VHH binders against Uncharacterized protein F14F9.5. Designs and how they scored, part 21

Target 1, 296 residues: Uncharacterized protein F14F9.5, of Caenorhabditis elegans (q9guc9)
Amino acid sequence: TSYSTSNGIRLMTFNIWNSGANVENGQQKIAKHILMVNPDVVALQEVYANVTRNLTLMLGHPWVAVERNHEYPDTAILTRHVLIPNTNLSTSGAVGVKIMLRTGFMIHFWSLHLDYTSYGPYAANNKLVDKLDQIMAGENVGRGPQIYEILNLPMMKKWMEKVEDVPIFIAGDFNGPSHLDWTEQTKKIHGDWVIRWPATKELEEREFSDTFREIYPNVVSDPGITWSTVNKFNPEWNYTIPEPQDRIDFLFYKGPVVPYQILTYSGCEKPQRIPFHSKNDYPSDHFAVFADYTFI

## First folded at step 5 (VHH)

Design y10 (from c14, 20 letters changed; framework vhh_8pnl_2)
Fold by ESMFold2-Fast, scan of step 5:
Order: sequence, then structure tokens, then C-alpha cells
Structure y10 (fold): chain B 296 residues (1-296), chain A 125 residues (1-125)
Amino acid sequence: as target 1 above (296 residues)
Amino acid sequence: QGQLVESGGGLVQPGGSLRLSCADAGRTFSSYAMAWYRQAPGKERELVARIYSGGSTNYADFVKGRFTISRDNAKSTLYLQMNSLKPEDTAMYYCAAEDWGLPFSYTDEDAYDYWGQGTRVTVSA
């Protein structure tokens, strides 16, 4: 049953949709699905204060958590390994920490949740704007600067200096697609737009690898959609307009690891769409994404 | 109604092999992600393997290296080759067509999932 080996790790990113508030027994269901996936480390988004305390109690020993240092944490990291004291980092949209695995390997791990305002795919697919510059203006206010903030944090620069020995992972909800996904090959399904989304492009330029696109390079045959499990129609106009479906939850890595498997996850049963979602077994409007890596 | 029909189940001894098939008369078979799920009595249905429209595959860890999923779009048929079968593999196996990641198709008939009735696999002496 176990995927774990002495030289491997499973990482998961999971937007928990208002901390499970949108479905019955949501927090218990979140814990259940984490246990079913059996990851080593989880990036969580949409985390209310004290939610990780409840989740770690439900997950049991040895699960521990770190939250972004803010009244509303929003981002958190769960792990069944060791959080190294005094390595916590917080930015406007992310939390990062050094983790020592029980194998003795160390990783640097970020959980992020980028700004959700001025959602680019919605503007593009619904023809709300007629110029690329208007979409890029939205990216340059929140999401782009938040990636820049992480990469230019002094401690993160020190982590980057050690990346050949200690890998860095950046996982989470980017609230925007990949520049690898909105190409000439896919423009027919994206309102005739080709958009080089800045957040993922910046990570590529810093030599982070997009795990899903590395394993599945063909965006047409393997879109890897992560949003949404339940938002299929625009709630405006009485749910008659299709909601854009995109891959916006990513696992990026840099350093001495090799990915060998990645999946999107929504449990065993297809979630019912909004507004019929309250009894869904899978408690999120995002697919979770998990990936397996081997250390080099 | 575009129903998926599974076949190929049966009784086999530990270490044996079976090949499951799932036939779909649906018009859009080639555009769906196709999957095999299984359910043992009294347990939840769990994903075994998934194959996307372009042929890339994902496997549950408990079958990795033993099972192979494949599809024949010309025949609208999904396959699961099961090798080195264990008693723990005993379950009803279900075929599913999943319409995830097809934007602008939500008003069409191909906007929803299809499930088969299942085929029984028993691994026993």
C-alpha cells in the first residue's frame, strides 16, 4: 500500500475551500483524504486560524503544522516529518520552512496562495477585456509581485545558494494558469488567447521545474485541470455560462530530486457541482495534486 | 445511453493474470480521460488507474508495476491488464469516463461522467 521508500517522498498541494466550511464535516473529510493520499508533506491553502491544530489532531502522531505568520494564515504546511525550528518564513501569500525527513534528507518547502482578484482566465474567456495589457495589469498588482517577494526574500536567497544539496519545492494555488498551458495549441479553448502567465514564467526563469508539465508535456492531451471540481458554470446569468477550467495548482521543484509520478486527486467519487455540493465526500472546489520524487 | 460495459472478470489463482475490457459506444470516447476503479465489499470505491486522451497514465501505488491501462480509441475500448494478482485485488472493477478538463462542453451530453455496471474479479485458490 505504501508508496514510501528510503529514497522517495510524496508531496501534496491542497486548497481546502474555506477550511472545509462549504461541505458537511469538511475538516474531517480533509483529514480523511490526506490520509488516503498518504503524503509526506502537504501545502494547504484557505486555512483559517487554528484549523491546522484540528487537522493534526485528526491525522494523529506524528503530524505537525506551521502556518503563515498572520491573523488569517491562509497558507500552511503539514508534515509527518520534522519542522526545523526557526526556519519559518512568511510573505504576503506564502509560508516556507525547512523540513528534515525521517530518512535524514532535508528539503525547503513553500506553500503559497496567490492573490485571487482580477482572475485572468475569467476576463479572457468571458471577453471582459480586449487587450493583453489589461490582463497583465491584473497579474502585476498581486500574483506576480507575490512570486517576486518569495524569490527575493534574503533567507530564500540563502536556500537557493544551497539548492544543489537541499531541494526547494514551491507548491500551491497560484490563482492563475501556467504560461505552458495557454499556448498556440490551446488558444481555441481559451477565448483565442495565448498568454505567458507571469508567476509560472518567473519560476521557470529561476530554473524551477513544473512537475506536472515535465511528466506530461502535451497540454492538449494532458491538461491537468485543478480548478474546479464544483465550479462548472458562472453563477452569474443563472449558471448558464461555462466557468473556465484551468490548472492553477502546481508543484514546482529545484535541486537534486527526480519526479516519477503526479496525479490530480478528488477522491473516489465525482463531486457534485455547485449548488449541490454540500454533501460531497471530497471537500474542495480544487483538485488536490500530489507527486512522488526520488532523491538523487 | 452511452453506458460503459465491463467484461473480462473471473476467478483466478494468486499470481495469475486477467485482462479487463470496457466498451463505450459514446461519440466522444477519444476526448475523455478513462479510468478503472475497484470496490471490495464494505469498502469505498478506489481509483486503480487512469489514462488521459493523449495516452499518459497514472496508477495507484498498490498496482504499480503489475497493472497496465491502455485504450483503443478506434474501438472505443479501455483495457486493464492485471498481472501477478493477489487476494487483496479481489473486488468489483468499474470503468469510468471522466469529462475533467474539457472547457466549453458543459452544456453537451459529454459534459458528465459515465460509469459501468462493473465486472467481478476474485483471486482465490
Scores: ipSAE 0.000, ipTM 0.130, lowest interface PAE 16.3, mean pLDDT 81

Design y11 (framework vhh_7yz9_2)
Fold by ESMFold2-Fast, scan of step 5:
Structure y11 (fold): chain B 296 residues (1-296), chain A 124 residues (1-124)
Amino acid sequence: as target 1 above (296 residues)
Amino acid sequence: QWQLVESGGGLVQAGGSLRLSCTASGRTFSIYAMGWYRQTAGNEREWVAFIYSGGSTTYADSVKGRFTISRDNAKNTVYLQMNSLKPEDTAVYYCAAEFSVGYYDEPSEDYDYWGQGTPVTVSS
């Protein structure tokens, strides 16, 4: 069976919470948890300058990285496979690259971190606003345009032309929920709102599949919350108002792959809530999300 | 670190044959598309032949039917078999490598890696 059954790939998205600065030995803990999950490719968010160099040294051979082309990268991709030179792409909220797996299969992979301002769930769940337009302010100004930017990049249009041969993955922190999660069935926990969140809806309209919701179609029994592991109350209001708990970290795919497993991940011990988080073994305020796919 | 080293050039009589070799240092050879270019004094580099990572080949009209490009991934080497050589084939021959996926219908002079060149002289 020497590689006759190795037509699979494990992808991970991981917001690393200010590059691990909020917990003791955070970068070492980030590397530790990446190795424990054992992914092929990792989308990272909240990546500051020099962090990926340090992480790849800790992960060891053959791990390599590409960062968004900016003085403050924010997004990066780590992989144990081959980054194809001259294929890296950068937008205001994302980095993308072509990867050749050791198996010879190719993928196009995006790591994204969408705009965090005007967080819609906070306004909606705490009934701070009277109109849908106020909830959608962040979507229309930041997050929606950032998805549009990725999808309308000339090279991304070329990747889309070949998607039936080379799959495309879009992974990251969307800073907003899915339109599949804020439905009639869940409105009671969302301030009585049913909201078709634009970023995830745009990906659906472009025929990308939401891996988690495909495998777990029942939003009530399988909410898949990814934020927050430590922020249960909003710090902007001296922790007196509950922080919305949402699935905001996604793995989207399009092309000749079939997902067969997806998990939210926060290590082996429950993270301590703020302000007792500094010694947490798991270094993030987001759950990581990882999924297994088979090539067809 | 990727380095391409050409060998097999030299002097040959018109109608003769030469085999050029290009060996890559670095163990990712099988992912690369490989090309051969040539340059004569005072002229720009001319594309000669190209072999994709999957083994498909293309040739310039001036060499089609006379030259054959091949690769040995186990030896990290690409070859250019040159038959029925003409004085007009006199040039410095360069090996070039580019990462490519799928079909690549036009060779590029803007390759990722280039060798230092090996001279070929065809005497009449």
Scores: ipSAE 0.000, ipTM 0.096, lowest interface PAE 22.8, mean pLDDT 80

Design y12 (framework vhh_7yz9_2)
Fold by ESMFold2-Fast, scan of step 5:
Structure y12 (fold): chain B 296 residues (1-296), chain A 124 residues (1-124)
Amino acid sequence: as target 1 above (296 residues)
Amino acid sequence: QWQLVESGGGLVQAGGSLRLSCTASGFIFSTYAMGWYRQTAGNEREWVAFIYSGGSTTYADSVKGRFTISRDNAKNTVYLQMNSLKPEDTAVYYCATDWTSGFYEELSEDYDYWGQGTPVTVSS
């Protein structure tokens, strides 16, 4: 373990699958894998009350946390650096905060977990819908509005005004793929659909960069799947419907940083699939994603 | 807050028919996908049929051609018409919403995405 004392930073997003409840010693395993990755800042999703308190105790000094302001936080941010007081922001699906790094550099950081209902890839991949309007209706119920809520928040507009000096990161579980991943090149594995998924497309239009796709521009050779580590075929469905495998956990950035490395992470052991997952060393059904950036 | 209430189960002889109903409350039914699942004692739940908000349907191979799923958005109800019933169709039948959300596990007990179930027994 080391603090960041250079002009580099490691960011991680990690959906912790029901706060670690699905595997034996899940919270201890979550803390273990965070320490193995050694990030500076972590976006967490599926965070229940008091979970960040437990995690920061396990991680040790100087780890601190901020949770979405709600009795069920769902999203949280962990960091080894300084959370700037009175900069916490909460929306229906996200928590954001200003962080001061040991170097004195500042960042604005969001952890999000977008609405999980009406999952479009499942319908599209299995040809269960025949109109794009059906998929877009699902996107307009929760996920689209939640992205808009973040981007239209008054303080976020202020952060955007300063983005040339202070970078903004948006990290988390989007519960939907990237418009960069459902293209003409990939339509054969996506039920013959080309879909410009609205959440990621909106971020692109606001000039946020998708770190994984920037470093790995070929979606065919480098799909970067993040869901799922354990859901390949659901036995409840008598193995008749394959589980869609998609990249739905993203690290977006805007401002004076350059990414130079990104990886998906699930520890050193291949997780056992559902229903044999309870003893898995890696405690999540999502891959974690982490990336390294240098400041300009 | 949301609830799913199944009904219409019962005892029927092989070759007979039953119609199951599931009435939803506490959420905007018309925007959600609905599915039927079944479970025998000691076994995991098995998916049976699924219907999207727009009316598109899919079926497990074991019931294809025999079962028909439909919905009535005005009544917040999803139906399963079961024809040519076989003894192996004996199970408790459950309805569920948004099985396509990417999570197959049940949410916390405070969030009931599953109904209480309605038993179907098919005698030989």
Scores: ipSAE 0.000, ipTM 0.119, lowest interface PAE 20.0, mean pLDDT 80

Design y2 (from c17y with F27S T28I S31I; framework vhh_7yz9_2)
Fold by ESMFold2-Fast, scan of step 5:
Structure y2 (fold): chain B 296 residues (1-296), chain A 125 residues (1-125)
Amino acid sequence: as target 1 above (296 residues)
Amino acid sequence: QWQLVESGGGLVQAGGSLRLSCTASGSIFSIYAMGWYRQTAGNEREWVAFIYSGGSTTYADSVKGRFTISRDNAKNTVYLQMNSLKPEDTAVYYCAKDFSSGYYEPLTEDDYDYWGQGTPVTVSS
């Protein structure tokens, strides 16, 4: 017989919308869609206490989980591979861990959920501000500092020293668009703004690659929207102002891997918008994103 | 290196009980999901029970209510308590760690990373 060596992995990021509380049988549906996608590692956001335990029970052996070290975890990582003991890292918006794949390959993996307050696209698209400095003030409250915190953690610096041998992935809900998406080519749909969003720009400066934009470099033909499947109007304005639709869920990587496929995912049935969402088959207000990588 | 050693098998009458043990040596035991499989002559290895790293358990339909899997992380040991044994439970029992398969995918020998030699269980009628 021939030997089969797997040198590929599938990674997924999935904001699970209040841990599935907004749809009937939400946690069962979350587990169902994870199994349908069949990833090796999942970054989860909006994770409440005991949710990862319930999900791993539904997913079955050998699925395991790690949560951000906090009374409200919010972020977690699920994998069918091995979580390396004493490699768990927690920051204000993220959890990271070293994973040993069954093949023996190692990865460093982060799940993040950045601050949701002072949402930039809302201010920009609805012309609520007239100066870039006003938008940047919102970015400097939580989202920017949270990325800086991850990148400047002492153990993360050690992971970066080994990145040519062990790749690093940063996956999650950034609660902000990419600087690659708000350009001269797209300003007409973004209230005439060109904005170099700081969270994604900082990752680019540290030489992380945005998997979606690498595979789909044309922002006009391939916007890759992940927010929102169900939220089409801003509730703060009695649902009279359209909710900005943006790509805010990302898979970043650095190190000896090559992506060859990426998709946004919401199952086969189009989700009903709020308030008609309770029976949706797909349990989230975000699209999930998954990507396939080959080790070099 | 990692090694799994099974013990506790033997000959037992129908309706009797046996407790199997599997002791791990080498790497940290507590991070792994552990399982028990059984194999009869001429058949592929059949999954019996798993215990996750966090202590949650699952069982094959043929053994639910009769078998109990447990672990002692301080002793690096996983146990299978077998009650109300039937002649159909006669098999060689294997302890295994890890595999790469989906929740409902059939488990085969190739899907499971195992280190044990097995322990025979014979249930007389």
Scores: ipSAE 0.000, ipTM 0.099, lowest interface PAE 22.2, mean pLDDT 81

Design y3 (framework vhh_7yz9_2)
Fold by ESMFold2-Fast, scan of step 5:
Structure y3 (fold): chain B 296 residues (1-296), chain A 122 residues (1-122)
Amino acid sequence: as target 1 above (296 residues)
Amino acid sequence: QWQLVESGGGLVQAGGSLRLSCTASGFTFSYYAMGWYRQTAGNEREWVAFIYSGGSTTYADSVKGRFTISRDNAKNTVYLQMNSLKPEDTAVYYCAKDFSTGWYPEDEYDYWGQGTPVTVSS
């Protein structure tokens, strides 16, 4: 195992679309694309029980995993490094753990999958609501409270106290856009709305940095869309309304690291849209996102 | 409604160069990322390069250091400069509008131009 620098790490977030069930040989394809990206740590979403066992067998030594402590894990973390015993944490939408890299550096890492109900972009772009308060009511049902739950966990508060020595990463599928992306500059493509989405705003208030927006600060030039590779029309409306396309998969960090590269990923072949997706080489309806950081 | 028209393909010797062009119409070009894909006989289309609306770029590993994607928003045109061409680069090259940006009317969900063939001889 070789790396270009001893102080570098690659992190990935990857929603695996019903654990690969929607694509032929989906789990094998998930493992293949993880190996092609070659990350150090992966945040996974839409993880069924024991799926990480299969994935780690396919990825090979030294890959290990931790799943959220629930009958349906939904979130999991994969890494080729060391999971520190008795440091795993679970909330309603996330799993977190302390990882020791082969270099001896430590990180705290969260994989999250926020509530998918009352999807804000549908209401905003299709003008299903007249007031901002109605959209925010949807955010306050699950997604907002789930971010608050992570940030107010007693052990997370201890991790925050040590963040100048041990960086914290929060990666995953937020099921909502960034307040940095629905601005005056992008109003035309968002049903004439400017919306300060609460989940990402809360992370900014706690001084987490949005890796993609830090590297690509211009929303118009670099939208960084992650939803969707295959969904073009909203299935709830019998495919008569276009599916909003948004950046909803994020890599946030706080602490002594500097990002220098971030990419959205869907493999080497353009995925075929629903309903022609079953033989897609890339097994997800989300783009994966990966980023490279150096320690300072 | 929207249209992509590729041009610039042809026959070239190994080690040579070609520049492909794609002119777009029917949408607000400056708001969308644009990309190039290629397809060889008997294979699925594979991505080559993407350029975001302001000029940030990404490349497939097989073409990094040899190909350069660029755009001219005033001309609604995206380019692919291909240097140090190899026989393995022989393919039909397709321009694609970023299918992941915004929402599209039903008649705009097709993201491909007609293609321009590139043949690299040994």
Scores: ipSAE 0.000, ipTM 0.149, lowest interface PAE 16.0, mean pLDDT 81

Design y5 (framework vhh_7yz9_2)
Fold by ESMFold2-Fast, scan of step 5:
Structure y5 (fold): chain B 296 residues (1-296), chain A 123 residues (1-123)
Amino acid sequence: as target 1 above (296 residues)
Amino acid sequence: QWQLVESGGGLVQAGGSLRLSCTASGFTFSRYAMGWYRQTAGNEREWVAFIYSGGSTTYADSVKGRFTISRDNAKNTVYLQMNSLKPEDTAVYYCAKDFTIGYYEDTEDYDYWGQGTPVTVSS
């Protein structure tokens, strides 16, 4: 029996770390962990050419995929439901599509992977910059504009017009924390910074809800860290400086659904940290995140 | 030394109840999320429930409404109260620590699975 109910769905976001290239039998392990979680829809990040073809073959019928329209897709969506023809959308950092569940309910779903350069938490936590404007300059190069691109795409605006009937989900690796996580309460562990990270803030201003933070509103007791399973110390400093650990993989929603559980996932065996990771059962340096929603 | 010790399993009739315990040592228990997994012979381990440091909980659909996870930070213990047990709940139950490393805490690379505690639910 599927973990999803006839009136509900399980959604997963999963950065697959160079398409599984960093661990032995990585693609088989990716498929295995997707089947163990048993989601209805999966947002994938770090997807190279032909990887979704291989994954859907390993997952079996009825799994199908759509990739961002690019030579190197980077983002993709997997589902065991129906991809509605001619509804796929691509932006610089994302792929979106309309999905019909076997119940007949429709959703609009985005998988995103925002720009990885100028990683803000590293600069902030290690006090490499002394002004907020320097951190925000990094956000304004890729990550902020990429969120704006999705939200202002003409077809996305049409999806937003129907959001009270057809929910919209935005799932993926934001390569940045939430403005809800870098608060006065947490500044001691964040280089004494309180930062209103623009990508997640823009989604909240458009009335998207952060599933994890809605279910777990206390950022101190429930940080929900998703990066990293294996990168605990900065390799640039010969593994002597702690790597910032943050929640950077999110499930956002808007529309007639209610989330009722969410968790981070790294399989049933503890991943070994870099450089001992090659035989890890769990093939990623990110925790996957999955959540269950019921339709209203 | 870091250790998790599960206890409380046994034989119980369908519809009955059991309370599992997991006692932790060798780390700052109150800072970590704790969970329960279960496994039957020849099958993958299945997650059952998670409890975060602040007391927030999540459950697998198969056990929701029947099982309750809780913790006692003073005793370094996490519990799984299992009610309305079904034959399909028969498994070895394992305690697990969230593998996420906080900024102030560092854990070595271990296999964090103990011997588990067996639960058999008769029909």
Scores: ipSAE 0.149, ipTM 0.582, lowest interface PAE 6.5, mean pLDDT 83

Design y7 (from c14, 19 letters changed; framework vhh_gocatamig_d2)
Fold by ESMFold2-Fast, scan of step 5:
Order: structure tokens, then C-alpha cells, then sequence
Structure y7 (fold): chain B 296 residues (1-296), chain A 125 residues (1-125)
């Protein structure tokens, strides 16, 4: 089966590692890799104020951007399509907007970056806690509440009422794994824990689909790791013990679309790990994730 | 624009306690990630404890249960309460701060934009 390009859309999520500050010519490299992937819409995380201005200049017409309404935006959306005026939404961890594609189809799109504190995999993989409640307490500091905040916005509730006509995408860095990835099949590599991580579980309960796990349902053969390209060892121990490697960057969707392809991306050259990363061609410590959808 | 001024160092007996304070001048203290590092003679500088803007803390394993990091945003200060001190804790202790959180880099020295002058802690009889 072939999909029409006019009825297809490519979405990307891309944590840009301190706005490209950690590698030489980082912003130019961010723009280069966006152009190489050729997406329609990009969720960006770790965005400094005005960085999207530089990126859209480098990407060229017709690329436009919206940043979260905050002194430090952190999240932003880039698109080569039309941002609908007065539809942008901001929460503590996310920016959302309505986009009109050149095809005339509409989407609602969120870029999110959830709270990075109390990172659950550190506690679980190092067996620093004896009770699941201690791990869940960490999730309840920021990440869980931030998902609830998005889902309970009045305008988001209106978007949900129209979801059968206008799909909703939630893309970004969740700073936590999926409940679909920490299962009985994977507990041996996760400190013997099976954990139903609450941010992704809440999206499942609201009937959002995890694009990667839908296309690749076997977590053992297709882990889809997105953290990290360069941070392979836990920095607390001067990079001498393994850093937990997890899928923490997701593309979720709800509504009249069908995904047919998803990839993790780090360019054509293998990134050099910390501390040898400064000349990396790929400018991030996260893999980017991009997926192709067709409209029903 | 931020200046960090440490205080509270000194000589203490093994098993004793000491509180280090770090006062920051400038703006936006509540947004900082803050850390205490130490360097013993002939050794590399190492992270002792860190506290993020949201209040989450990290500790080096050898100090867990003995040291507590805390912050007071109203006073633009961060503290390191050190209990059950050992001879191996003897070092110059440094306060460090950065303007925005970095999700993975709590132990990466290059992540910190501002450093204090250091305060000496000597644990001996």
C-alpha cells in the first residue's frame, strides 16, 4: 500500500539539548537534521527564548514557530504549515496549537517537556527504594500533575470533543518511561520492577495511542530507546556505572489518523559519548522520534 | 551577575556536625539549580549534594544519611548540614549554581555557571 503525500503527515519530537549549546554549531546542526528528516510539524524541548527565530530563519520559508508563553519557553512547535491565530495554549510543561495543513486538514498539536526531577529509573534501576509508593511519589511531584493539567484545560476539552474530526497529537520528552515498557518481560533489566508509569498510563486511559508501541508491540525486541545518545554512564559516579537507557520521548495520537512508520533518529554518524561529544554532527543527547500518519 | 559567598567551614572533631551556608546575590534565585562540590588534597573535585529548583535532591553515596542539602528562596541561600563527619570528609567545599535546570547534568561541573570561592572543612582531632 502507498499513501498519498497530500494525505500524509510526518511528525517529529526533538529534545534539542540546551538549545544546541552542548555541541559546536548546535543550532545550525539542529536545523540541518530537521531538514534531513523533512517533517511537517516538530515538537521541540529545551528551547531557550528566541531560539525558534534563528531556527526558522535557517529552515527558510514557510517555517514558522510558536513557543510556550514563559520567560524560558522550554517547549516550542515548528511547522511548515499554518499556525491558526489565537489558538496557542500554555501549561507548566507544554505548548499546544491548532495547525492547518496545506492539504486543508486541521490538527491539534502539543509539544511537552515534563518535570525532570526525581527521575524514576535512577531509583528503580539502582534499587534505592523498597516500595513502589516511593517511586510514584516522585512521579507525583511534577510529571503526573503536568499531564493532568493539559488534559483538564477548558480548550483542550473542546479539542477532545472534536477529536473524531480533528486529530490531537501529544509529542515530547516525558522524562519517564512508558508503562508499556516496564513489564514482566523487561523486569530483569529494570531492577526487578514492573511499573505502570502514570504519565503514559493516563494518556492510555484517555484513549491516546502510543505510536511507537502500536507499530512495535514487542518491548524486548524493539525497546525504542530515546535516552540517551551520549549519556551512557550515570554521571553521579563520574560516568563509571551504566546510565538507565529508556524510551522517554513519545508521539501520542487520538482521532482519524493511522500511523504507518516510526523511527528513532540520531543522524548518519554515531554520536560520541560524553565527554567526547562537542564535535558531534547530531546535536542532542536524545534520539529524535518521527512518525508518518495518513488521514482517514 | 550572580555571586556566591560560602560560610560555615572550620575545624571539627570526627563524629561532629557542621553547617555550610551559601548566600547568592543577584536575581532569580528560585530558578537556580544549586550544588555543593568538594575537593580533597590530591583528589578530583566531586559532587557532594545537589538541589534542583523544584526541590528534588541528589547525594553522593558516601554522604547519604549524613548530609542534608536545603534551600531558602526567601533568603537566597542554600545549606549543607553535615552530620557524623569523618576524616575523609576533609576538603574545600564549593557552592555552585546554574540559571536553568539541565535534566541529566547534576554532576557535570560545566553545567554550573557560577561558583563560590570555597570554604575549608577539616575533620581531625
Amino acid sequence: as target 1 above (296 residues)
Amino acid sequence: EVQLVESGGGLVQPGGSLTLSCAASGRTFSSYALAWYRQAPGKKRELVAGIYSGGSTVYMDSVKGRFTISRDNAKNSVYLQMNSLRAEDTAVYYCAAEDYGLPFSYTDESAYDYWGQGTLVTVSS
Scores: ipSAE 0.000, ipTM 0.119, lowest interface PAE 19.3, mean pLDDT 82

Design y8 (from c14, 15 letters changed; framework vhh_7sr4_2)
Fold by ESMFold2-Fast, scan of step 5:
Structure y8 (fold): chain B 296 residues (1-296), chain A 125 residues (1-125)
Amino acid sequence: as target 1 above (296 residues)
Amino acid sequence: EVKLVESGGGLVQPGGSLRLSCAASGRTFSSYAMGWYRQTPGKQRDLVADIYSGGSTKYGDSVKGRFTISRDNTKNTVYLQMNSLKPEDTAVYYCAAEDYGLPFSYTDESAYDYWGQGTQVTVSS
């Protein structure tokens, strides 16, 4: 039984943790898990030069790739469908492209990896800052401007004009939580903070839907944590500051599609935590996220 | 006070490899974020790679796929394995530490509290 229909599409976002360098046989394991999930399109983050070439060779025909237009791409898109020539877009944190599915349906698809510096959850959960403005200053240096850059790119504005005919997906590692996840209901586990994280809020204001939170609206019962599979407290490290666990990998959509399923994914074996991670079957410190949509 | 001491620099031919080490003393560094920065005269420091206390890493665009950062908390040491070296990699390489363990940008040296004295890497035939 397939997880996709002829009038449907499976999308995946997957931060591949230094292109698989942190686990034994990592790139082969990345390809294996992509094949196990069986997506139509994959947003990849932490992509080194030539990694998509290796991955597409391992995945086999008809898989193709586009990378962010940079010597060291960081973001890439893999698909078993057709990349439309001369539609690739690059920003400081993202790559976007138009894809024609084998069904003839078209989509616009972004893979993003936002700035990881001044990680707000670490500062907030451990009470390293005492003013919201300090956290927002971190958002305003990298992550906020990178979302603004994508949304205000002239060609992206053209894609938005056609969104009622051709859906737009924005998938990737935001390096920040959702404003929907840091609410009054969850402040106890977030250093008593309620934070309207600007990257996800900006997408909501542009009428993008957060697929996970749409399907699972209760943040308490369904937190949907995507980071981290391996970065946890370790007694060998003399009681370091605990790593916050957050949902930071998102699938956003706008346009004529309806999501009907979403899952976080880390394979069938529980990943061993750092420093015991080198032989993990699942090669990432992020959960992958995949979702199924039907066209309307 | 934390003291950082770099080692492993030197002269190497293009295409060669070097491994830099940074030993921390005075305090345990298991809770620190650790980074490698490089600087050419008259320029600001650029992030080469960093690693926070939980193991997450970032690399500067010019070194992704060629360099690997790692840490050994039992030895209070961070390493930078440098492969496929280019003349453009010639710089003084600095080890840096930050008390909160937060990840860092390759453009924000001010986030780091402690710096080593630097070690020269020269890639030349």
Scores: ipSAE 0.000, ipTM 0.169, lowest interface PAE 17.9, mean pLDDT 82

